VH-VL binders against Thioredoxin-like protein AAED1, chloroplastic. Designs and how they scored, part 25

Target 1, 196 residues: Thioredoxin-like protein AAED1, chloroplastic, of Arabidopsis thaliana (Mouse-ear cress) (q9zuu2)
Amino acid sequence: AITGASSGAGIGKGTADSLDTVKVLDLRGNEIPISDLWKDRKAVVAFARHFGCVLCRKRAAYLAEKKDVMDASGVALVLIGPGSIDQANTFVEQTKFKGEVYADPNHASYEALEFVSGVSVTFTPKAAMKILESYMEGYRQDWKLSFMKDTVERGGWQQGGILVAGPGKDNISYIRKDKEAGDDPPVEEILKACCA
Key: E = the ipSAE of ESMFold2; O = the ipSAE of OpenDDE; V2 = 0.75 times the mean of E and O plus 0.25 times the DockQ between their complexes.

## First folded at step 15 (VH-VL; framework fv_ifinatamab)

Design q1 (from i2_8 with heavy chain I100F, light chain S91K; at its last look DockQ between E and O 0.02; V2 from the best seeds 0.00; counts 0 for: pae E 17.9 > 2, SAP .541 > .496, placed apart)
Fold by ESMFold2, look of step 15:
Structure q1 (fold): chain C 196 residues (1-196), chain A 124 residues (1-124), chain B 106 residues (1-106)
Amino acid sequence: as target 1 above (196 residues)
Amino acid sequence: QVQLVQSGAEVKKPGSSVKVSCKASGYTFTSYYMHWVRQAPGQGLEWMGYINPYSGGTKYNEKFKGRVTITADESTSTAYMELSSLRSEDTAVYYCARDFTIFGVVTDYYMDVWGQGTLVTVSS
Amino acid sequence: EIVLTQSPATLSLSPGERATLSCRASQSVSYMHWYQQKPGQAPRPLIYDASNRATGIPARFSGSGSGTDFTLTISSLEPEDFAVYYCQQYKSYPLTFGQGTKVEIK
């Protein structure tokens, strides 16, 4: 909730705006606006580096250990990964993850949330704004599907994060962007954000 | 449903080469790496290398010093392993194995589906 | 090259007994895979990433460990569990397997 959920200034509004047009896929291939995942309920949303990542599977397991606490607080556990629906289904089969799982094969949520990718020397404020300006100029249609085909090296550099949001599309109370693979917050930090 | 079917047993003379095939079915061939692993009689498993069938990229165990060549034919969903300059110590069962991976993502080298194996015997 | 040493080389046990198989790496690895192989058959996946059961593997199989020391446990042996078990690392090339632990009927 907005009330009592965070003391930080500016948390959520700019992030929520970046997500307005982002869609993810459920396990059957239906497009879901990403903000619908927390529109009517609070959610803890983990963004994996990729569905096969060992460290991401570790994070999924430790979050799932707290599913009962989240359920008791009315909080959904959600995982989003960059990949196909087939890869998402394989992840569920292999990990037995008890939360909801969605695929983002075009990396749209990762781009909108500006999760770390590549070497940090390329992330100057001016470079970041130029990347954002190119995105805002509408080059999404021509490169979106092609970008998914060209993700091999970027898949290796893609980092994830954790988001706590909802109820309400604009209500983002916690965001943590991983600085490197395996950059896990203490689970109690997440529980404080979602379930206190 | 997912299957890897390998070519039949071969008997070869020292100094010759062998090319083993591995026909994949029941999945998208280019979405998974293909490994080759061998097992000498009564011995353990030895990794030989892999191919990414999408890009054609390969990685080899340096033990074989360029004697091994791994290829893939997308149109037939078939991977091949060729081992040249055969020696008696190359007598083994050769397996292909699919690497559970996500297209465009780094693999964790988990070999989830294996072929039935191909016995290659090298003798004079 | 990372050497994986499995112990014991052979476990002679009766059905219903607990089997404990060890795999020790020559240097720290992130995670470990385990495979089961019966005579005349290809290896089959058993445990991935140290502790996750492969599809269709019964709950009596469990894996644990980290760093250099990894363990496969079969809580109560069934007749179909008598086989050779291999561990595999993926931290560095070449990928390597342990030499195997044979679990056989006493």
Scores: ipSAE 0.000, ipTM 0.434, lowest interface PAE 17.9, mean pLDDT 78
Fold by OpenDDE, look of step 15:
Structure q1 (fold): chain C 196 residues (1-196), chain A 124 residues (1-124), chain B 106 residues (1-106)
Amino acid sequence: as target 1 above (196 residues)
Amino acid sequence: QVQLVQSGAEVKKPGSSVKVSCKASGYTFTSYYMHWVRQAPGQGLEWMGYINPYSGGTKYNEKFKGRVTITADESTSTAYMELSSLRSEDTAVYYCARDFTIFGVVTDYYMDVWGQGTLVTVSS
Amino acid sequence: EIVLTQSPATLSLSPGERATLSCRASQSVSYMHWYQQKPGQAPRPLIYDASNRATGIPARFSGSGSGTDFTLTISSLEPEDFAVYYCQQYKSYPLTFGQGTKVEIK
């Protein structure tokens, strides 16, 4: 069953308004209004908990596996993390992620989108099992990135989500906020939102 | 039983390259980051970079970027540091050092085990 | 980069005396570590995360501090404690070390 997603023009407009002043950094340190990422194109935007997160890396991987479908539909794959530019670059070097990567060191987009944060939503029995599964599947947590000050200051408990938007700044067609760590939707749900 | 054993001393000419090896034993090689740190004679410690042996991900000190290449061979549990375009200022003892944290728990988030060091002398 | 400044450069003391070593960072840091290095040897971990003793480190060694100011204390120097001590930060890249404090016998 497809659950946990919000869509529609009204919801999209409200979300877009919340992001109107939000800027992120590209890998070179250029400041970019976040809405510009989908202004002239459709984009799947994955918000990571942090750049060292094993579950985030797994999510990045299964999205990347569908990049050909996205490309065929003219849809960009984008990942945003709450760390520094250096952390973002390290993430790319380590994972070889083929999508676009941006840093949000001020957590401005996370706050605007009202992603949840807390120990209780990070350490759940389900999340623990998903972490173990991720390790068994060959994914690894980067603890160096995980324990950077900016991540630590947030306790490492920041959650992310997935956004499908564009073309057009106000054209947000899909938003799913993670309820807990590892709360990944079926990839088919994302493809339906972006590429159907 | 955990130890890092480095290759022997090297004497190199300016402009040449050197490749130092660091063989790990007594632990799971791919579970720990491997750092390289050098120390010029009578000087302090300088971080050069690290590798995640599992993913192959690297991070370099920008001072050495372009001249330093860090690699890892899982099959032999050996990390390598190659420094090219050698200069007299590169004369130093080069150390490999591991650090690690365990799943969900902060443990050894510092360089807890060091190799014995490899002296590289660059002279005309 | 974050610059770590250690003081004093050299500390001359006798066995049994208290040693106090300072490490000052150019900006606020987390996860300050201390290493000990004896002549002809590789560094070894001493204190991690500002105040935790590494495995096998005697209780006479202690670390304290936060923000930009960190201190390593040896309550009563033993003959084997005369060495060079380095602080190291892991807040941001590049990782950096202090220039070292030499604790020598008076």
Scores: ipSAE 0.009, ipTM 0.526, lowest interface PAE 9.6, mean pLDDT 88
ESMFold2 (binder alone), look of step 15: mean pLDDT 91; pTM 0.940

Design q2 (from i2_8 with heavy chain I100Y I102Y, light chain S30K; at its last look DockQ between E and O 0.03; V2 from the best seeds 0.00; counts 0 for: pae E 15.7 > 2, placed apart)
Fold by ESMFold2, look of step 15:
Structure q2 (fold): chain C 196 residues (1-196), chain A 124 residues (1-124), chain B 106 residues (1-106)
Amino acid sequence: as target 1 above (196 residues)
Amino acid sequence: QVQLVQSGAEVKKPGSSVKVSCKASGYTFTSYYMHWVRQAPGQGLEWMGYINPYSGGTKYNEKFKGRVTITADESTSTAYMELSSLRSEDTAVYYCARDYTYFGVVTDYYMDVWGQGTLVTVSS
Amino acid sequence: EIVLTQSPATLSLSPGERATLSCRASQSVKYMHWYQQKPGQAPRPLIYDASNRATGIPARFSGSGSGTDFTLTISSLEPEDFAVYYCQQYSSYPLTFGQGTKVEIK
């Protein structure tokens, strides 16, 4: 239920080392080493399932609601999604997300962090409940983005997670790997990791 | 209560393969990484690799990458390590070990629960 | 690959004495752990992340250090503490162990 699902993953130098060759794209298409996102500042990094996902849009809004706390602590809010720069820009236009957005069209960060994938973890009773709740709250799946070739080709059952890291490229202090779609932690957990 | 029980000792000929099992109980199998570590007689510990039982993702010590395969079966809460093309220097005790996982605060991976070990002897 | 060098190879001490075990890494390590192994048994966790005692480990065990130099201290040896001790790093793959320090009764 609300507190019943948690991701499990190791955190340490080995995880940071797996990321050392990973690059993401900014909204203009420039390649950015992913560790640069927290090299000189702490960051809360949300990894979306894909840019059209209703549950990921709700998570983005939920984190953005706490951006003032993050700003006061010098912590950046970052979203990474699998897909193209065009899909990332469409996400920003539709959601008005106030954090930084990056694209990972080659799925490299998801592979390096070993995020969960699978049909049975995408379509669970808990995920179904969360999708319904999200629709009641006004969030909508973008079906165009959901069925774009990039989304389908890169494994439509991909899950995401949340990372807190920095300052320093090796300093990963929190990682939550979603066990199923809609597996959100309480926001207080994230704030404790980044901002306490 | 948390327990890892490994399969029994094996004697193998050079060139064959061995598959060691590690059955977990007392915890949610898919919430923790499983490592494999071996120890040759009178020697220290050598890390072989791990599996994430939830995703099936693996990482191997590259000195074993071509010969070691680590798998997991969620339905039986059992991890497996298979080592192929056995040689006499592969004679060792093979351990499975659960990784401690803690969300919300960085905690370094350490192996909190170990199996009892499986002796694999490779001889003619 | 990060090489961990433990010293001394063997400590011969009596119960009640203080044991100091060293682990030196070939490059900086953020995550260092210590394990104890008795003959015929699997290793057991002792210290994680350089200085934190694992569950159920007595206060006489303590760890310290950072960067490339790490120390395990047993403040007053008990008969059950005579064993082999390994350091292990989790900062770079492959994960590696030191070669061990044997603490034996004099």
Scores: ipSAE 0.000, ipTM 0.450, lowest interface PAE 15.7, mean pLDDT 81
Fold by OpenDDE, look of step 15:
Order: C-alpha cells, then structure tokens, then sequence
Structure q2 (fold): chain C 196 residues (1-196), chain A 124 residues (1-124), chain B 106 residues (1-106)
C-alpha cells in the first residue's frame, strides 16, 4: 500500500516489531540488526531505491547538507540500499556520502517496512521532471548498478522512504514511504522529526 | 556507553606468554574490527593486528613473526591478544581499539574507541 | 610498509598560538587519521580521513592534505591541547603510525 508520512504515537511499536529480525550489512559485510542503528542514538535513515538511482543520490546529498544540524543534535545519518556490499561501496566511492551506508541485499527491511514497488510508481511525469532536474544539477545515475541482478530482480521499481528512529529500538517517531520515485519530503520536515 | 575494558597489568619472564583481554560493551561486538596496538615506554604506537569478530578473520603485523594470536569470544564480547616468546622489548602498554565503521562508513577506517591499556612488563 | 614522518618532533608554543603539525608518508596514503594522546591516557581519535573531526573534537582542530603530505592545525591552543599527536595511515598493511609530535607549553 502507498502511504505518506506518519508520525506520532503508535507507529513505533508496530514498525519496530516488523523490523525485529531484520539485519543489514555494513560495508565490511558484518551483519547488523537494523534496529541497532538507532538503539542507542537517534538516526535519520534514508532507504534508497537502489544504489545507482540518481534521485536517491540527490536525496542523499540534500540530507548530507544538513548533517551538521544532525550532528549537533546527536543524530546519525544513515543510508540503506537494496543491493550488495559491492554496490554499497561503489555508491560511497562515487558519491562520497559521509553518512553511514548499509546494504540490504535481501530487501528484508524494504519488505518489512512495506515500501511500494511498481513501474507505475517509478515512471511518473513528476518523477521524470525530477530526474531531469537532478541531471541539470549534476547528479548522475549509475546504470551499471541499475542493472545489477538484485536491482533487476526487483525490476528497478522498488521505492524507498525515510525513517527517523531512536534512541531505543522501538522509538520510531517518523516514517515516510515514497509514493513514487523522487517523492522527497521537505528537508525541514525531516529536521523537525529528528532534530527539533 | 561504548566501552573497552582491558585486563590488568602483567609481569612476565622472558620466553613466557601473556594473554590480554579486552571486553567490549555498549555496541554489537561482531560489527567492528578489534585492533591491538602497543606502546613501549616513551615510544610511539605500533599496530599488532586485528580480528574481525564476525568472520574470525585476523590480520597481523608480520613484524611479530607469528608470536601474536588474536582471538574473539562473541558470547562474552571479549577479544584477546596473546603474545608468546616474550622479550624485554615487548615491555609496553597494550591497547585494544575498536575500528570505526559505525555500521558502514567506507572511508572512516580509524580506531574510534580505545581500551584503557594493559601494561605488560617483561623482566628477568 | 608505509613510513609516516611527523614534524616537528617537538613543538613548544603558548596558549592562544597556532600549531601546525606535519605528517609525511613514504607512499601515497588514501586514509590518514590523527590521534591525540595525553600522558597516562590512551590515544583518542582527533581527525579521521584527513579532514574530518571526530566526535566531540572542537572546531579549533582541523586537518588537511592528500597523497603524501598531511597537516594537523590547531588554530588557537588551549591548555588541554598540550599532548602528543600521532598520524596513522589505513591504506595498506601493516597499519602504521607516525612517531608523534609533542606539543608542549613554552
């Protein structure tokens, strides 16, 4: 189901329960319970469509622009992508993203969070415009990454979202599931959730 | 609340072995490399090796020519460094140090948390 | 192994002065870090990846450099900044440290 942003009481426990057994991989291949990412700290977690996605890279960039604010608030910036460790490393190499990056090759977190997937939600007129804008701004898609097996198996149609959680495994205060590619919330909305 | 707590000071004879422990707390033990670094009195820092507690993989400074063994016990979140065939030159403070990966930052391979150190004195 | 040479060996300065520490590598280094160590204490991270301040490190500390030449700068020394500073490379094994620069009070 396509859902917008949710915040407030009640969303945390249900979401946390769904993520209870989910693990992601750090860039060295270590398994990390996803909830550990915000167990002892607050975190802004961006879920990318895939590591080659231009709109995801733009999202990563505008979040990174606010990293100082997040740091000042003791909030970690995290990016999770539905790809391999190698894809994650390539992403970091290409984008120089300074936040934490994790791979979810099994899409376990995406399934748990019920992020949407579909051609219709990936290719919209609005998304097309956003893609064009991103290119005009200097962002580029990595097509090689876009055609990796795990991305292809999902058809490249996987959507992501943004989560604000912690401290505490069950303390999920904000979740926005992307309705379509490039469905970025105002950064102020995220800052309000994480850092206000 | 991340902490590395090392075992107490040791006094050893030449030719003997010492095993220093480093107990980790406040984080997922298997998610970080554990390095061992030593410092002779009044000297600089020398890297000895590391263990990946997740895989059990180790990397050693070849300078020690097989005298160093690094192990990890996941059940107790404790890393160990054993140095055999001790020499007077091995007198040093030995540190364990967690590798900063914070769940997967590629470019930030540094030791972000250190134990308090363990003095090992080798003397006749 | 990559040899890191720090200079000067000792830097004598007064509080409020600017400190500039150099670390030169025998080979090109991709990942350079700086640690601070005070007497009787374990080292603590200061700068990682040449120019990023570790958590809790004041803004007066800054790092720069690439390739073989790296610099740690303390814009205005505070009393608590008098310590030994080590650079460390994480580009190749064995990992190596510089011999250290002692920043002491004049």
Amino acid sequence: as target 1 above (196 residues)
Amino acid sequence: QVQLVQSGAEVKKPGSSVKVSCKASGYTFTSYYMHWVRQAPGQGLEWMGYINPYSGGTKYNEKFKGRVTITADESTSTAYMELSSLRSEDTAVYYCARDYTYFGVVTDYYMDVWGQGTLVTVSS
Amino acid sequence: EIVLTQSPATLSLSPGERATLSCRASQSVKYMHWYQQKPGQAPRPLIYDASNRATGIPARFSGSGSGTDFTLTISSLEPEDFAVYYCQQYSSYPLTFGQGTKVEIK
Scores: ipSAE 0.008, ipTM 0.527, lowest interface PAE 11.7, mean pLDDT 89
ESMFold2 (binder alone), look of step 15: mean pLDDT 92; pTM 0.945

Design q3 (at its last look DockQ between E and O 0.04; V2 from the best seeds 0.00; counts 0 for: pae O 12.5 > 2, SAP .519 > .496, placed apart)
Fold by OpenDDE, look of step 15:
Structure q3 (fold): chain C 196 residues (1-196), chain A 123 residues (1-123), chain B 106 residues (1-106)
Amino acid sequence: as target 1 above (196 residues)
Amino acid sequence: QVQLVQSGAEVKKPGSSVKVSCKASGYTFTSYYMHWVRQAPGQGLEWMGYINPYSGGTKYNEKFKGRVTITADESTSTAYMELSSLRSEDTAVYYCARDITIFGVVTYYMDVWGQGTLVTVSS
Amino acid sequence: EIVLTQSPATLSLSPGERATLSCRASQSVSYMHWYQQKPGQAPRPLIYDASNRATGIPARFSGSGSGTDFTLTISSLEPEDFAVYYCQQYKSYPLTFGQGTKVEIK
């Protein structure tokens, strides 16, 4: 699988086409075409492994720290997870994430974006160290969410990524697919993509 | 040392039930999923299901149509597999196998196996 | 269910020779696990996620593949390598195994 950051001409249309029929759920259970999230605004979209993932929560936190910069630029901060609406709500309650949160229980966006999945891409020595660091920094994995059926059925090994898109459904300017758990880009890279 | 020790061989009549045990040692029992896999004589491997010993959550192969029940006893670090309405086709060696569960997530990678339990179903 | 087809059914080789085992899935899977089983013994893990050797597995064992086609390779067969090898998918329930490839001594 192709991993890393991609930006430039042509990536937007292909990626947008892949997402054309993909829908996600808001916290109230409303079905929303994913492309509507950046149709009329620019958005930074973080795709979590699952809502209980400690590394995902850390990522959410470091993105949220830059929300003021994003707001100043008219850029929305969005997080999408592959769990249920209840899991999404639990995530918000636990993390107090200030961005928008959506659920993709069918993993439709993850499949469309061809995020990688596997044990070896989740559990690496580097990932293990990052997990340890996250715990040392006060972040915690939600074990209850980790043991939920829908997470288990996917093995919990789904990776995520970061997308910067909009305004306009086809205006995807940045995509980075995680090659392993905790594969976070420098936040400056995201800010350059969304807000420069 | 991590090991799984299963109960002894069983001979059963058609229509009866069998319950095989798998005692785990050398690791935290509730931290790893436990699979059950069977193998008919001279045949391949067939997955039956798994249990999360911590939550009691189970997943079954629908092929068995509710005939399989997997349970776990934390106090004894023992997993159980019960198969009801036995048929001759259920004659097989039954294995328990530990999932190399990572951070509480099932991996479906079975890293440690019991020695197997032969169940013979005959009239 | 996802059907895994292993080939060949039997592979007859001599010690020191290279063994190549194939596992084909009826639909695309992310990765594949491999197990080794010797007569009268339980299976043991060999390869996980297509290309990672299990703990204690010698370097002569290697795995590769993606999508629907996966391969297990033994670069130089040792006497203890003659066994049955199974591939296993975890893309969807039920978990399924290939029918096995028997590596036997010529």
Scores: ipSAE 0.021, ipTM 0.602, lowest interface PAE 5.9, mean pLDDT 90
Fold by ESMFold2, look of step 15:
Structure q3 (fold): chain C 196 residues (1-196), chain A 123 residues (1-123), chain B 106 residues (1-106)
Amino acid sequence: as target 1 above (196 residues)
Amino acid sequence: QVQLVQSGAEVKKPGSSVKVSCKASGYTFTSYYMHWVRQAPGQGLEWMGYINPYSGGTKYNEKFKGRVTITADESTSTAYMELSSLRSEDTAVYYCARDITIFGVVTYYMDVWGQGTLVTVSS
Amino acid sequence: EIVLTQSPATLSLSPGERATLSCRASQSVSYMHWYQQKPGQAPRPLIYDASNRATGIPARFSGSGSGTDFTLTISSLEPEDFAVYYCQQYKSYPLTFGQGTKVEIK
């Protein structure tokens, strides 16, 4: 997996090719080629485990705390979740997330980016403790979203990641694939990739 | 106190079915996955599968393909495991075990176990 | 599926001795759980994620290892520690246990 920041434009070429046909849904249900999200601007794209996940909501919040830095640098903040448009809208209503939100109900982007799932997935009591810590900090799990059929079918082994890309369809400068739930990079690492 | 109490021992004929119950108390039943694990006499532990009691979603060990059905009843806080087409090698103690599930995320760590139910398959 | 092979099958030791139990996985796993089972009882949790003691487990129990090789150590055996010990992986389905190591009194 590509886990670090890089100045080499060609590093992301293979990853960009994997995304050529991937589409996500905006909150109104329109299909959007995923590369359109960073074709004309740089974007920080967070891929959630699911829309009800407390750890993903905490990550969304810590990225959003830096939205003014991102805006000043011309960088968009984007969140993609592997659920329905209804789940995405509920996420926005509950969290007041100020970035852009897209749904990937088929999790095509997760498959194309080869985010951790299935046999290579591990989940640990350390991740459980991070969930408890997030709860004590005021972040809340949405149990309705967490127990929806499509969320449960993934069984907690679907992981996400963070992508920094653009401007330009093929310009992927940073990708980090989570090894387990709550595997957050320091926010400074993201800011260096997008906004340094 | 968190507790799992299983139904009593059973003697069954080959070819029949058995349904073992596991009643949970002391915690929110629908918030934790429940595993079933068996142990043949003098042998080790064998994972059979689990259920999410909230959704009814299950995962089974493929070894038991088609013979195991795991269910849960929210209203009674009870999980069930049914094993069909019984054979003599199915003689074992059957355990239910709670997954220490955190906010809907299965952790695969079994922290509380039932007392076990002996199922004997004999003619 | 991932096969866990525990060795030795039986440890015959006296109280006060150190016990060293091994668990080898057929494929690399990130973490390992350990359980203790006494005769006529259900298993109880002992060590999670290779090295962390479960609640109420005394300090004489420790775990270590990574990849394919994991170890449970009991630094000074007490009478209540004579039992069967199982390792468990959770990298992939089906979840599997080792065949057990019996720690018995010499």
Scores: ipSAE 0.006, ipTM 0.484, lowest interface PAE 10.4, mean pLDDT 81
ESMFold2 (binder alone), look of step 15: mean pLDDT 93; pTM 0.943
ESMFold2, look of step 17: ipSAE 0.006; ipTM 0.524
ESMFold2 (binder alone), look of step 17: mean pLDDT 93; pTM 0.948
OpenDDE, look of step 17: ipSAE 0.000; ipTM 0.536

Design q4 (from i2_8 with heavy chain S31R, light chain S30K S91R; at its last look DockQ between E and O 0.57; V2 from the best seeds 0.00; counts 0 for: pae O 10.5 > 2)
Fold by OpenDDE, look of step 15:
Structure q4 (fold): chain C 196 residues (1-196), chain A 124 residues (1-124), chain B 106 residues (1-106)
Amino acid sequence: as target 1 above (196 residues)
Amino acid sequence: QVQLVQSGAEVKKPGSSVKVSCKASGYTFTRYYMHWVRQAPGQGLEWMGYINPYSGGTKYNEKFKGRVTITADESTSTAYMELSSLRSEDTAVYYCARDITIFGVVTDYYMDVWGQGTLVTVSS
Amino acid sequence: EIVLTQSPATLSLSPGERATLSCRASQSVKYMHWYQQKPGQAPRPLIYDASNRATGIPARFSGSGSGTDFTLTISSLEPEDFAVYYCQQYRSYPLTFGQGTKVEIK
């Protein structure tokens, strides 16, 4: 059983309530209630550790590979990262991610969703191997972004997760919190949640 | 069908203000930025600003030095552009134009739907 | 602001001929779009992100370019293609348009 993943009815309301006041920023700097991202549509929302994170970039890539499936199902692909609008834009420029990207400079969504944070969950042998694999596959970490103030203030230890929600603000059907860096679920699990 | 319908032509005196409306239909009003672009007779296109109808966030062309105010009414799916201290040089057709999305989509930040335009004539 | 310079100002051609329109930016542009405007009408989207045809735009229209130099090409002009064409950048505020190229019938 994949630990840290929840799906089904009942999880949605509590999680939705936690996110009720959370706002994120679009690439133009406009504030958007996070729940509006899935209010009128279903969305796969990937929460990045930070915009410079190599493992996050790899995750973004493997999700993007399934964007056609998501599109066919009317499901939006969304990435949220902690950091500034500039960091978000830099991420888009570097990765050419073909989805929606939002910044959460206050980490409000991460706090609301109770994503884990810590050195021990970032530097694991498994994570190290995942990092190496990502580099071998051509992915790169942006160190400049990694050393930005908001990332540093969190120690770079913030973890992310995957959320599938909508349509409807309270309709959260899937949530998986990363236990460590590189803790990616099988893409099939996400597709089952969003697009089955 | 997605449509933007603007208010009718206006004739104004110098120093007065004009408020042009743009009613949106056929889509979720709060999901798209609304831009205002004007075109003087025989001239090119000039961007004036935009609004996020959901948040009310605005961006203006500083060229207008605070004379432009863009607002939106969600209840009526209508965007407004008010231009104050009108000058003869403000004589133009004013367009509202929908952006592709207010979400952080990487591509497609272009004005895909336009209103029919509103002629504003400023004359003594 | 980013200044977009279109050339030529006027392009006189006959139906069936190839039209090549240029748009040069004063700075590197990430997002360049093209609009078509016919007399008495509002502009309509033609090309977005330098090379993508907007919905309903015929295949004879194509866009290319990157950085500061962009090109709109009409492979074979149709009578309905005689219009003014504007490029537009979305790199930075204020958003700006080129001054336009008028494609007129020779």
Scores: ipSAE 0.007, ipTM 0.548, lowest interface PAE 10.5, mean pLDDT 88
Fold by ESMFold2, look of step 15:
Structure q4 (fold): chain C 196 residues (1-196), chain A 124 residues (1-124), chain B 106 residues (1-106)
Amino acid sequence: as target 1 above (196 residues)
Amino acid sequence: QVQLVQSGAEVKKPGSSVKVSCKASGYTFTRYYMHWVRQAPGQGLEWMGYINPYSGGTKYNEKFKGRVTITADESTSTAYMELSSLRSEDTAVYYCARDITIFGVVTDYYMDVWGQGTLVTVSS
Amino acid sequence: EIVLTQSPATLSLSPGERATLSCRASQSVKYMHWYQQKPGQAPRPLIYDASNRATGIPARFSGSGSGTDFTLTISSLEPEDFAVYYCQQYRSYPLTFGQGTKVEIK
């Protein structure tokens, strides 16, 4: 896992190389090389567990609260989910997320970045408590999206992460791979990485 | 300043083709869809199709039965619309119009910047 | 394809009056947008997603509605507001426009 600040050109090249062939879909279904999302600007890229996840929706709202700070620093806010463009569009409609949203229906980015997966890291006591806390704060799971065949077939045990990259396709300065469901970094850590 | 500047008016004969250009400036050309919309004299607006300027992917109105071809050139930030097998009813003003960003969708299919229009007259 | 029927075809009103323009869709739509067009000019974006004003549009313009019935309101007409107004939908392709409502003096 790579964390922290970039110290020069070419740092993170091994991670950037693993993404060379990875494409994601925009909301109309066009394929975009994932590195193009930060080619011309720095981006904070959140990788959701899936588009119906209550913990991911809370993270999305949490990051969106900092959208103005990111905009002032010239930093884009991006969310990628491992589902279809229809699921991505439903997420946007339900949450009104102000950042950019992309779909990765084949999990290519998750596999290339080696994000964690597994039942034992999805159903933990800490995740259960965080789900309860999220419900107390008004966030809700979308059960229809959660049980869609696409979500189930791609592994409902998929974890996400956060990446800060750009400008430049090879310029990856921060990666955090979630260790379990709901493993949110402090927002200050993300802001330090993107917007110092 | 965001701007779309179209090529000048054209007079064409029935059966020929026309290719209208639309040069974008003031924004990142490849991050926004580009639509083409036409308006016959005294008539309303008619959607022709759009292009993703980055990928070249297109969507067309079936009304034109494959007569319309929309292209884009990233290096010049220019979109093109070509209409073939021209008929007298194709006499219209042709507009390019920028869609919202490919990203960041709160709404969709909203044309927030329009070119000045290009009059195409089809007469024998 | 989805047909948009605008009514009335023409509104003849004086400056300072309220204008109410209707747009009815043949089926429920996901997005409804409004544009203003003056003679010899390109359409100008006015309202997006039924009720949100486009950048630079004065507060006298407002939109409302959902499903199949949508309304554009100009609370107090100014001389520059005499124009043709179009609604535009998306639910599925093709994108379609209404036939326009002309707002004219008197």
Scores: ipSAE 0.007, ipTM 0.574, lowest interface PAE 10.4, mean pLDDT 84
ESMFold2 (binder alone), look of step 15: mean pLDDT 91; pTM 0.941

